# Designs tried in a protein design chat: VHH binders against Tensin homolog (tns-1). Part 3

Target 1, 170 residues: Tensin homolog (tns-1), of Caenorhabditis elegans (h2l045r38to207)
Amino acid sequence: MKDRKEGVQVEYITSRLIVLSCTSETSERKFVESLLKASQQIQNAHNKHIRVWNVSQRRHDISSSLDAIPFGWPSETAPSLEKLCTICKNLDQWMLEHPLNIAVIFCKGGLERCAIVVNAFMRFNAISATDDSVDDRFSMQRFSERFLGPDGPPSYKRYLGYFSSLLSGR
Key: E = the ipSAE of ESMFold2; O = the ipSAE of OpenDDE; V2 = 0.75 times the mean of E and O plus 0.25 times the DockQ between their complexes.

## First folded at step 1 (VHH)

Design h2 (framework vhh_8h63_2)
Fold by ESMFold2-Fast, scan of step 1:
Parts: sequence; structure tokens; C-alpha cells
Structure h2 (fold): chain B 170 residues (1-170), chain A 120 residues (1-120)
Amino acid sequence: as target 1 above (170 residues)
Amino acid sequence: ELQLVESGGGLVQAGGSLTVSCAASGFTVSSNYMGWSRQAPGKERELVAGIYSGGSTYYADTVKGRFTISRDNAKNTLYLQMNSLKPEDTAMYYCAKDRGYWSGRPFDYWGQGTQVTVSG
């Protein structure tokens, strides 16, 4: 992680779920420049079928590049269970609207924020999982494990456990 | 827009080798479940090989030990290396992409195909 490439990175977690991320150490100039390049790249690939959720602690002014829905939370806490439920439902609804719809989860500052959302979404869909979704679930699990391991935020892992318990009650 | 373009098919003698390629645009090959299917005249389409986004592979019993599926991330290209070819491998070979999340089918997007003919 420490030696990651400067600027905004685009990573396909599944064919329809993208993580767009940038380290907290990235300069404002490099952030703005690389975000414009990345946003053009994903728009060229997916046309009008993209929607972005910003899970950064702060709202970044990215409206010049991407129309992003704010879903951030404070750095000292895990996202609330209500917030995890809401983002998972929004992601699910967006993807059900059209087979070409792409969901983009954006964070400047920490991939752990993207990882908890991806992991929560994987858990949210576990109840409806079929053999056809195995690759998607595998990809989401592997991505989240990179950032929610032993050195990840303990509160994130605890809240994912709470989230699973909540889902089991449905 | 999404595109899959197959190439590399041709005529080969039984026992020979051939590599077919699938150039992808509009999405990333390494982030998708990708596969190769084939169809001979008068027969059903058969999935012969698949590769999961994480790198795990699948092969049909008819080709296990002879065919190898791989990808080149820099070229965004999927490959099928076919060794020890038999006349019964003669078919149109199609590249396929999994549709992803909530898919009710393994593959929803198909290329135009490339013809492989194995002479005895």
C-alpha cells in the first residue's frame, strides 16, 4: 500500500463494480489531474451507465469530473449500520435498473473505506447468491481482504459482523 | 461499448497446435469471468474453458490436459492454447464474457468467432 503509484487508481472489482481510489499523501494538483483522466477513462468505457458513491471522510469537489453521491463518515468511527444498509440497497437498485450499469465506489484517503463497502455489499447479496454470482463474490472477498486484514480498523470488522447479524434477521 | 474480437483460427493437421486470441475493449479481461466455447455444425455449443477473475480455471473433460486458457493484462487479451488437436476439435470458437453481478446465465456477451479446422 505504502508504495502505491501516485494519483487516482481505477480497479475493477467485478465487471460492474469499480473502486476509484487515491492515497491521502497525493497532492491536490496530482489528485485533480488524475481524477479527470480516470473519469474520462470510465465514462468512455461505460457512457451514461456510471454512478459514483463518494465514501471519503470529506466531500471532495469532484463535480467537474464526476457527479458523486456523498456517503462518507468520520475517520474515528465505522460507518453506521443504517449507512451500510442504505448504500447496499442503493448499489443493488442501480445495478438492477440496467444490465450495463456500473457502480463506482470512490475514496480519497484510504482503501479501507472502499473495502468495507465492497465487503458489506458482498454480504448483502449472499442471501440471494447463486452459482452465477460466485465469481463476483470471490472478487469482492479478495479485494476486501487486502485492506480489512489484521492491520485494518478493528471497528470495521466488528460492524461487518453486526451487519451480517442484521441481514440474517431478514 | 463492449467488443470481443477473436482471431488466430485456421487449418491445422491432427496432432498440431494452435493459439486463438480474443481482444477485448470496453472492459477489463482480468476483472471478469471469461470463457471459450465452440460449436461444430449440427452440434450444441460447448463451453471448453473458463478463467475466473481471480485466475482459477475450468476445462471441459473433452479438452483437459490439451487446452490452456490464459490472459495478457497489458494487451487486455484472452488466449486459448490448443495442443494435440483432433479432427473432433473442428468448430467455430467463441470468446465470451460473464455479465457479472446478478447474472442468471454464465455468459451474456459473445464475440463473432474464429474457425478452427483440424484435418486428419
Scores: ipSAE 0.000, ipTM 0.120, lowest interface PAE 11.5, mean pLDDT 77

Design h3 (framework vhh_8h63_2)
Fold by ESMFold2-Fast, scan of step 1:
Structure h3 (fold): chain B 170 residues (1-170), chain A 118 residues (1-118)
Amino acid sequence: as target 1 above (170 residues)
Amino acid sequence: ELQLVESGGGLVQAGGSLTVSCAASGSIFSINAMGWSRQAPGKERELVAGITSGGSTYYADTVKGRFTISRDNAKNTLYLQMNSLKPEDTAMYYCAAEYDWGSEYDYWGQGTQVTVSG
């Protein structure tokens, strides 16, 4: 068993893909303070090479600490196939623009929101698979399975299946 | 109720430049994201560019390096600066605003026509 973690958590899924997450139960004060610390940590490590996608259900004003592109969707639903396709293309394009570019997926709430995006990006990356990306795809799969396993949201698994069919041209 | 009104469209020669503007009926400071979409005859509407309240931008691959999106919260106005215009950029250009996270753009303008001759 591990000690309880409070506030915003930073997790490197790959060397260039970060998940920045916070539980919905975290107070606004603790959220703001821990987000500022996490933002400073990430900015100090990566300078201007950071781009953030906010996949939270609800809008959060994080612009003073970390400017984020809105890519959220309603609670209790899966993201649309168009949204999954768009975010995967945006993540890929950002990473191709510069070798030091870091993608950050942010969510205040359940980590399954970050997990479906990470898993979708892994699947997206697999269609152009190279030996160099194998370790990254493995890391993304392991992260996503922690939240998309048997007890994860069934709609998320269905939409990932639909996304895979779309990627395969069907 | 938020209203968006586009302007600045018109006729322009290939290789030319044009700026389209979108005036909001109220404050845009709290609007999380705004963007420009276009629809050409016989084609589906596509998102061309987007900008968040914090200034982060998105561009479609078709316009990247040629178009620049910006917002002026003091003037409640969104802009799209279009450079190196091509005939394939001919379309009706629509301004859009996202009020809440996780929705497709919630508010749309009526559009402004851009025609590129070449």
Scores: ipSAE 0.000, ipTM 0.123, lowest interface PAE 16.9, mean pLDDT 76

Design h4 (framework vhh_8h63_2)
Fold by ESMFold2-Fast, scan of step 1:
Structure h4 (fold): chain B 170 residues (1-170), chain A 118 residues (1-118)
Amino acid sequence: as target 1 above (170 residues)
Amino acid sequence: ELQLVESGGGLVQAGGSLTVSCAASGFTFSDYAMGWSRQAPGKERELVAGITSGGRTYYADTVKGRFTISRDNAKNTLYLQMNSLKPEDTAMYYCARDLWGYSDYDYWGQGTQVTVSG
């Protein structure tokens, strides 16, 4: 199927986990314009209960629209196991602080970065969290599989395997 | 050209308070996330606090509730207010600039020593 959506897209993975993405074809002007619109939409819906993690390859200062915690990593590499652990702990801590807290994962170009973080967090929750929604886990898995399926990057799948081993202590 | 200069360290008794500061120059301070890390003799460097360009803060569990990070963009200065200090807080404290990601710091200052007795 052909999807011709332009600019920043907002996708609810779960009721409390949002992905903001932008294609590489999007111009800087259109990016800035659509980011302002998306950020206003999210802020209007969730007020002070939002926190944004920027996992983009390059540092993108989106503070004019959204105040974001930088969690990016260099091009052509998988994130380190330490960085995956840090991201998952940060996401978990934020969500535990208040039941209305919303986590937003942002990436400009390449949804694979959002997918690896969502998949890592799903694995982290399966091992560390006590009260987990089956629907939430299913939604996170379905999202990540769109970008990390059989045709996805082998290095990303290998690192997720290493992450699972780390979480299980083996 | 780029410089981060820490100050305000010293000797303090357990239970006391201390504020360390970092003067930044050679870059547009307000555009960058900043952080504080520390390193005790023979130990790995630990990130203790960070603050985004928009002012959002995050802390290591070891210092959460005791330390407060803040910034003054008009003065290009980063602060760490340390309360209820413990001997375990004894370390060299480093100001850091975050270029690419969380705990992914590209530049550190020379540090300021904080020693907690007691």
Scores: ipSAE 0.000, ipTM 0.138, lowest interface PAE 16.0, mean pLDDT 75

Design h5 (framework vhh_8h63_2)
Fold by ESMFold2-Fast, scan of step 1:
Structure h5 (fold): chain B 170 residues (1-170), chain A 120 residues (1-120)
Amino acid sequence: as target 1 above (170 residues)
Amino acid sequence: ELQLVESGGGLVQAGGSLTVSCAASGFTFSRYAMGWSRQAPGKERELVAGISSGGSTYYADTVKGRFTISRDNAKNTLYLQMNSLKPEDTAMYYCATKYYDSTGWYFDYWGQGTQVTVSG
């Protein structure tokens, strides 16, 4: 039997938003091999209308098959409000440039990092509605709740609250 | 519960035209991006066309200018109009979507397919 959860996992949160993730326990060899496979799969599916944001603590630039924009932060802290705002604006601009553009959020080390970015973008999208906004909002909420629920990092939940206040102009 | 049923395949001579259709049920069709993939025996499955919920389209270089994807949200139906068919277009054609369940995981979902054979 084949375990398809080994190494880098590909998950479509929406038709235009993908999460690429792997656990910190994944070996470097397994990581590199599975990242190449995932990269090829995504490129084949989207004719290279992709852009990748790396929200890992450190830059993982060993593989040239996946150019990633670094947007990480230290493990012991939540991302700053400025960083959440900047990444949400970058994701929004990329998606506005072409209707086929796909955004990929990558993290090596834990899905909660992808989850806070996805949840922040969902909240940001309340202001920047799209054709698929209702279903997309629900999908982003469901994904983020898997990692940011009662057992998730408390600082992440607090900063999402601050981010919402910022977005509402309060 | 999500169902995709393809139809309209058949035998056509090179240079001819054919339309394949996909009847969708079990989800809110109008809110999802839809696509057509094809697979010939011994070949990898290829995405040939895609359409967003808003109507934006994508075409693989192999079919660009010859194929047209469209959707009818009132009828929950996806179409692929194929013109100037070539023998290399011979394949099983699959209707496809990205589906998410209650856990938030997306899956590639395909129907049973419809066979298109181009002679010539």
Scores: ipSAE 0.000, ipTM 0.157, lowest interface PAE 14.0, mean pLDDT 77

Design h6 (framework vhh_8h63_2)
Fold by ESMFold2-Fast, scan of step 1:
Structure h6 (fold): chain B 170 residues (1-170), chain A 121 residues (1-121)
Amino acid sequence: as target 1 above (170 residues)
Amino acid sequence: ELQLVESGGGLVQAGGSLTVSCAASGRTFSSYAMGWSRQAPGKERELVAGIDSGGSTYYADTVKGRFTISRDNAKNTLYLQMNSLKPEDTAMYYCAADTRFYSGSYYPDYWGQGTQVTVSG
């Protein structure tokens, strides 16, 4: 199911991993309005226990509304392996600091970037000996497959394979 | 602790059907999310289907509409019904339970030894 409302959408991938996304087709006015509402929603639900990583292009309104950490990469390219490794380590460290800490991945421009990061984090957790349940892995797999598909861009699937190999080779 | 034993694999012609089973022992089965993963030669292990303790299911896009996962908590058994089998479904199929990872491990705890499914074309 890929039907989504216009504007910024909040999706719980796991109880501790949230994706905030907005399609490129959304008007700028609706984006700004829905961004403020989404920001208030997650802050009200989780207080100071949220931390946001923006994996899309850096923007002042995104950084200020979400207090987002910039982790974007150029459009239409794969992220560097170093960048994927760094974001996965940062997500993992944040979640280990407190049981109530929730990681939020944000992307303006669609869900493919979020899917890449969620898939990388799933693979990272499998290698890093975390407390992730099989339910969490299934949820992350379901989410990533909606956007990467079984035959997604070959470069992205190969890239995630290389990332997994890199993590194992440490 | 928890032990998982897969069975029901075998040889089947393309377009055929097969059901694989996973018997769990040693711990409370009904509290675990359960899943089926597969691994073909030279490829990474892929999560094919999952079912949580509440009965919600997940399927990889490659098997949606063809495979059905189910569980029988009274018998501590997980099932994967595979229909319309294709040669690319040929793999070792592994049962997995909700797990803790241990440091440096490649695999979660509570995996079975697998059951081989071979689909001829």
Scores: ipSAE 0.000, ipTM 0.125, lowest interface PAE 15.7, mean pLDDT 74

Design h7 (framework vhh_8h63_2)
Fold by ESMFold2-Fast, scan of step 1:
Structure h7 (fold): chain B 170 residues (1-170), chain A 120 residues (1-120)
Amino acid sequence: as target 1 above (170 residues)
Amino acid sequence: ELQLVESGGGLVQAGGSLTVSCAASGFTFDDYAMGWSRQAPGKERELVAGITSGGSTYYADTVKGRFTISRDNAKNTLYLQMNSLKPEDTAMYYCAAPKYRWTSGYYEYWGQGTQVTVSG
């Protein structure tokens, strides 16, 4: 959970899945400055192949700098199963449209929000239009375990269990 | 329980067209992404086309611009329209469903496939 660097951090979970995160303790000035830098960095690397989902509180600066799709939920609660299904479907569709398409999950605040989405997407197994990648699953699991371990929010673990049950319906 | 039945394969001349179909049953077809994979003798299986539950499509570079994947949710049927066929397209074509709802990953093959042979 400890972010040693100030401002918005860019972390490649897989070659096609990026987490952009910023701690709640980051000053507004440093947030705005680092958001612009992070936005320019990912746009330069991937051009029009980027799509961003904001899983934290909706903000005009985030929407403008990242063209981010608002997909947050109330603090201290788990995302609904409908939200987990919808974001996983959206990530899947975006990645299927082009092999160079990069999905970006953004959160200003606790990384637990990014972690539950990454873990849900791992369970969804829709990281690319190709067959399941062992390495991609490993990377997503390792990232999520950093924030959803035994001391993580119990509601998040419970809802991931419900989500797995929903996915297995055949 | 889950069944995928491919049909429509056959022998076609280079430059010709062919449509293969897949009849799906035993699951909520509308909720699943679907795909078409192919395998030629001595080669690895490749996913050539995919379509999400929402209708977004994917094509491998080898078939892009020539093949069109589509679905009819009312009939639980998946289609692959193949145009400008080349001898290199000769393969067994498999209808594929993913293991989980809505995902485009983890494709599984349930039928014997349908053989497409392109001569010329």
Scores: ipSAE 0.006, ipTM 0.288, lowest interface PAE 10.2, mean pLDDT 80

Design h8 (framework vhh_8h63_2)
Fold by ESMFold2-Fast, scan of step 1:
Structure h8 (fold): chain B 170 residues (1-170), chain A 120 residues (1-120)
Amino acid sequence: as target 1 above (170 residues)
Amino acid sequence: ELQLVESGGGLVQAGGSLTVSCAASGFTFSSYGMGWSRQAPGKERELVAGITRGGSTYYADTVKGRFTISRDNAKNTLYLQMNSLKPEDTAMYYCAAVDEWYGLSPTDYWGQGTQVTVSG
């Protein structure tokens, strides 16, 4: 079946972690219009408690709608271990600053980039996690599996394995 | 080393029930979160149910209210009780150690799976 949704999509992975995504086929006009609507939705719900990480391949100027931190990499390659570590530390630091702080991961072009970041962040938080956060960890795992399953990019799976080894001190 | 062996799959009519089991060995079962994932031909793998070491459970919206996950730490066995089965539940069911809670990849520790076919 074909996906009938157009423009920027907003998905709450957890109550505090949002993914904003848009297909590469989306026209510039539709992208700008739908991004403005998504921005208004998120700002109305969370106000000054949002921070956005742009993991798109190319830097897209979204500053008129959302102030985003650039963390992109080439679309067909895995992010470096250093980049995975840096984004996970940034996400964790932001969420620790205030209990209402919401992290937003944005990608124009493909959800697999959002998925690897969500999966890495889940693994990063799992090391010191308690049972109190189990629902959030399962939600992140469920989301990432949609794009990182057997048919996902093989390099992403290898780099997540390397990341887990790094986190375990091995 | 770590081994997971699934059993109990089979052919069942829509509306029926089935229990699949997973026998674990080679690791401290009681220290791990455990889960059931499924994959239908041509579709992505989906985590349908999870259970923590403490017994807290998670279910995907597609199976919530119909499936029940449980564990027996004395027998090192994981169970999935499936009720009100639908044709859409037809898939290969994989037992997984949900090791990402402990810094391990869930894809590194899978069993061979057990086939569940629901006819309608």
Scores: ipSAE 0.000, ipTM 0.180, lowest interface PAE 14.7, mean pLDDT 76

Design h9 (framework vhh_8h63_2; at its last look DockQ between E and O 0.04; V2 from the best seeds 0.00; counts 0 for: pae E 16.1 > 2, placed apart)
Fold by ESMFold2, look of step 2:
Structure h9 (fold): chain B 170 residues (1-170), chain A 120 residues (1-120)
Amino acid sequence: as target 1 above (170 residues)
Amino acid sequence: ELQLVESGGGLVQAGGSLTVSCAASGFTFSNYAMGWSRQAPGKERELVAGISSGGYTYYADTVKGRFTISRDNAKNTLYLQMNSLKPEDTAMYYCAKEGFSYTWGEFDYWGQGTQVTVSG
């Protein structure tokens, strides 16, 4: 679990899926400064083909700087399975609408909620997606396993297994 | 026109509790991040707690678990509940407002302060 880098970090999980995150340790001053830089970077690279889902607590300044869709839930808790299914469907539909569309998952407060969504989306793609890519699924697995791998929290692993089973009708 | 008026300071024993309040006027309170800073004589000002317009809170390590920031948007009032007070918490406490820009920076307006004194 490597959520100690300071400031907002931009990481491409796939060519079309970005994680924006910062640690709980990030000062408010550094957060605001680095969020501005990160938002300019992704907007310059991808322009109107960006949609952002905020999986952390809603903030007015985050909304004005990044125009993020609020989909958050409290840190250290699991979202409802219905919320998780909804965000996966939204991500899939956005990707389908245009080949240049880029999805961004944003979290202030570490990587765990981002990792949950990325892992869920990987599982969704394997079972339910219109446009499944094995390379993209491996990239999502690699990212999520930095937090949810063998030494990660067991409750999230069980939860995501249950999500996958519900999608498959198992 | 813009005013931040702190109140509720006073003398309290170590281990005790105190709530300070900030009445805000002259701006749309619910749209801005607010915070509390403190300064003891001869010390640098320290940002103690903040709360965003959306309700996100954060705290200095020295007060985390003991202090709670909150806001009442209907009353345009910011609060700081201070529990388990220590003599080191003795300071002038200032209400702070985030600037008017859409790119949020440092707090750029401060009230007059309310004195909190913790005896030992």
Scores: ipSAE 0.000, ipTM 0.104, lowest interface PAE 16.1, mean pLDDT 78
Fold by OpenDDE, look of step 2:
Structure h9 (fold): chain B 170 residues (1-170), chain A 120 residues (1-120)
Amino acid sequence: as target 1 above (170 residues)
Amino acid sequence: ELQLVESGGGLVQAGGSLTVSCAASGFTFSNYAMGWSRQAPGKERELVAGISSGGYTYYADTVKGRFTISRDNAKNTLYLQMNSLKPEDTAMYYCAKEGFSYTWGEFDYWGQGTQVTVSG
């Protein structure tokens, strides 16, 4: 976190799961400029196989460029379990539609919300019938632990436990 | 010394076009977002358009689709191409440099302005 560059960063969690984010300290100028650059990079690499989920506040001025699906919630809060489940299902559906499809989790203002989604998606994949590689699971776990902690905050640990229970029908 | 010198203003008929320019000096032009603001008599100064150091543009709703802001970093020059001008566009147009906050829409170091008058 301390060494993270200012501006929007592109991080491949897996070959098909990308996190696009910037820190809250990033200036508006730098944010917009770097977002355009990052968007172009992803566009060049994946063409029409891109779908973006915005887990931060809506940005109407850039929404057309990213064509992002609004799934945001306030920083430092947890999304509803229903919303989280919906995001995971949407991600899964998109990935299943075409093998070249990639998913972008976008967040302005940190990576914590992205970490929550990635962790949830990891848990979702664990119980789904989809063939997910061990490497991808480890990558998602490492990313989530990077921002949520190896054991996670007690509150989030419990929250994600509830999510897993929900997924399992318990 | 920091300077912003606007030019290109004048009288134009409604529906006409005009380009105003701003020559910047005294700072590293390419490192700063620039903007155009305008002030009509009896009204507050308003941001019309902005352009980041990298070329991202912003426009007020009142001028979207009609005005185009651009910059030439090699010439330290800011431009505003104004098309389909309306009498409501009559104002003193000021060139502006971004302030210290780096919040979009916050500008300082205004020039002396160039008058744009659109007749109906």
Scores: ipSAE 0.000, ipTM 0.251, lowest interface PAE 12.6, mean pLDDT 85
Fold by ESMFold2-Fast, scan of step 1:
Structure h9 (fold): chain B 170 residues (1-170), chain A 120 residues (1-120)
Amino acid sequence: as target 1 above (170 residues)
Amino acid sequence: ELQLVESGGGLVQAGGSLTVSCAASGFTFSNYAMGWSRQAPGKERELVAGISSGGYTYYADTVKGRFTISRDNAKNTLYLQMNSLKPEDTAMYYCAKEGFSYTWGEFDYWGQGTQVTVSG
């Protein structure tokens, strides 16, 4: 787990859900170079059936190649329930529009933000119009557990609990 | 350093049960998702069961309802309880550890496997 590469990394959480992430320790030069390389690789692989959600605290535009939708939140807070609902609905709608559509969640500055979105989407899928395969749910759960455990932000777990209650109508 | 040692395989009659186990060492077992893959002669290796660090489980459709994966973090051991065995379950069974990448479907295999043969 500690042997992750420096710079922007492309991680397929499922065949249609990508996490595009970068640690805060990555230099600006390495960030820009690796982001351009990752953006080009994703576009070439998926023939522009790509939509990117940027969940970073600061606005980080993906230069010229992938127009990222801003869905960030302040670093000292959990994402609002409204934001979790909106991103899950947007991900679900995008993936339902075409079987070739790929969803990309981008974060510069750690994987905890990507993890809460992936976990929220997994929970959303259980009762939404898009039923993920058991294999996809396993992948999303194991990925998110790495960053939402004891070492993760306590508020993220609490808000996921609130989100689950909201989804179940409790 | 990292070792995965599979055991418990053998010959079993169709309809029978068998438990295979994997002893893990050289890494913090409780931090990683683990799984069981199998490979029959002339076929590709397939992941049949998985378990996350938090205990969430996965089963391939071919074994769902018949196989149960479990882990004992105190003993660094992974188990696969196989019930209602079929001749099609005949394969070398490999203990799988999630890799260092987060990429879906990527597991590492460090052991020699344990052979399960189902006669029918």
Scores: ipSAE 0.292, ipTM 0.678, lowest interface PAE 3.8, mean pLDDT 81
ESMFold2 (binder alone), look of step 2: mean pLDDT 83; pTM 0.834

Design p1 (framework vhh_podentamig1)
Fold by ESMFold2-Fast, scan of step 1:
Structure p1 (fold): chain B 170 residues (1-170), chain A 120 residues (1-120)
Amino acid sequence: as target 1 above (170 residues)
Amino acid sequence: EVQLVESGGGLVQPGRSLTLSCAASGFTFSSYAYGWYRQAPGKQRELVAAISGGSTLYADSVKGRFTISRDNAKNSIYLQMNSLRPEDTALYYCAAKPWGRYHPSEYDYWGQGTQVTVSS
């Protein structure tokens, strides 16, 4: 019975990086109820060591419910390079503050938005001072490829290429 | 059921090349990622290279020397190993893992391994 659809899904990309998401067809009632359940589950597991980044288009009810940091953008556009750089630096700093700190990337309807952030962070980690284990990098890449493969948004793949060039100083 | 069979290992001199093959059979899973792991004498098993969709990942120690590839028509994964060094000596394993943590078949599938020895 644990395989029953409950709306909001919790997925550990790495031991310290969680994606919290739901389908665009989930009703508002079910979304709110399952979001509260998922939030309680994560809080019970990680206490005060949770920080949430909302990469969905910002809504007042979402930001107040999650205590989430707004980093969203419209679902039809790619995030700016500045936004990708800022969120990667924020994720990195949060994880450096304490070994138990967990980063949660939240989105509703746009799993591609979570995927581009996870992929950008993977690329950022290869250059930054954070511990980027091979297994963690593979897990982030595997997650990203589910949504950024051949059928993913072309603009997202193009901007990830620009981001890599920026990180390499080109 | 998934079965992975490695081949291509052997004894080679430093600086030479080897190609390892992994034949997958009984696998109908379209959402699997594949990797090459190795276990050197007295060390833990470590990831060497991985391939998932069109993306590849390499351990820093092999980056630029090893290339992972796949042939979907042959259900095979390959590891091209160039500029081999004595420290590459290990038993090499092929592994398959489904996409995402909550996939029904979330466990790794492993081959039996193929020995690579690099010595003069």
Scores: ipSAE 0.000, ipTM 0.177, lowest interface PAE 14.5, mean pLDDT 75

Design p10 (framework vhh_podentamig1)
Fold by ESMFold2-Fast, scan of step 1:
Structure p10 (fold): chain B 170 residues (1-170), chain A 118 residues (1-118)
Amino acid sequence: as target 1 above (170 residues)
Amino acid sequence: EVQLVESGGGLVQPGRSLTLSCAASGFTVSSNYYGWYRQAPGKQRELVAAIYSGSTLYADSVKGRFTISRDNAKNSIYLQMNSLRPEDTALYYCAAEWTYDLPGEHYWGQGTQVTVSS
């Protein structure tokens, strides 16, 4: 069956927002090799217009071809409001610098970590009302709902609520 | 249970070619990943080339000189090595992994020696 996912997976959430994910069940060798493959594919498609944020609990040895900005937080806890604000501002600034710029959010160990960042960024864009398309907002919502639904981490949903309140105060 | 057996290594002069073969056995479902690795004396084992779901990748040191290929009907993987250099001297390993493998678990062959010297 080909529906099994293995190694590093590449998913385009929007045309400019990519999630790279890998389960904690993936061996170190397979992780390194599939990350190198995914890195080459993304770089071939987008040239130098790529920036990667690593939201994994641990800093993983990312291939020399894929520099990643460390933005992780401890497992089993929500990211701080400060961290959510910082990453959303960084993503927004990167995308504003050039229309071809692609943001890549990477996690090894759980898609819920990528999902909270994607959802926070969706909320950030909606509140700021800056150039987000309805389709992009919908895509980010659908992705995050797969991992932040009723059975997702309660702390993640709680902190997203706090984040929305913070943004609404602007 | 699952076994990988490499063959085709040997002693060759710089500029020559070798083809390595890897035969896989002892499984009922196909692997989604195969790779060639090498380890020279006193150095770390490194990835040389890999096939994953029909796509290939190569280490920068061998790009343009080596070609990895797969024969699914024969459960065999090949590494064609052209324009060999002394720095290609190493023990070459075939590796395979299945999606149901436990974290950190993978299958390795015993290795085949390639020596480039004259």
Scores: ipSAE 0.000, ipTM 0.109, lowest interface PAE 19.7, mean pLDDT 76

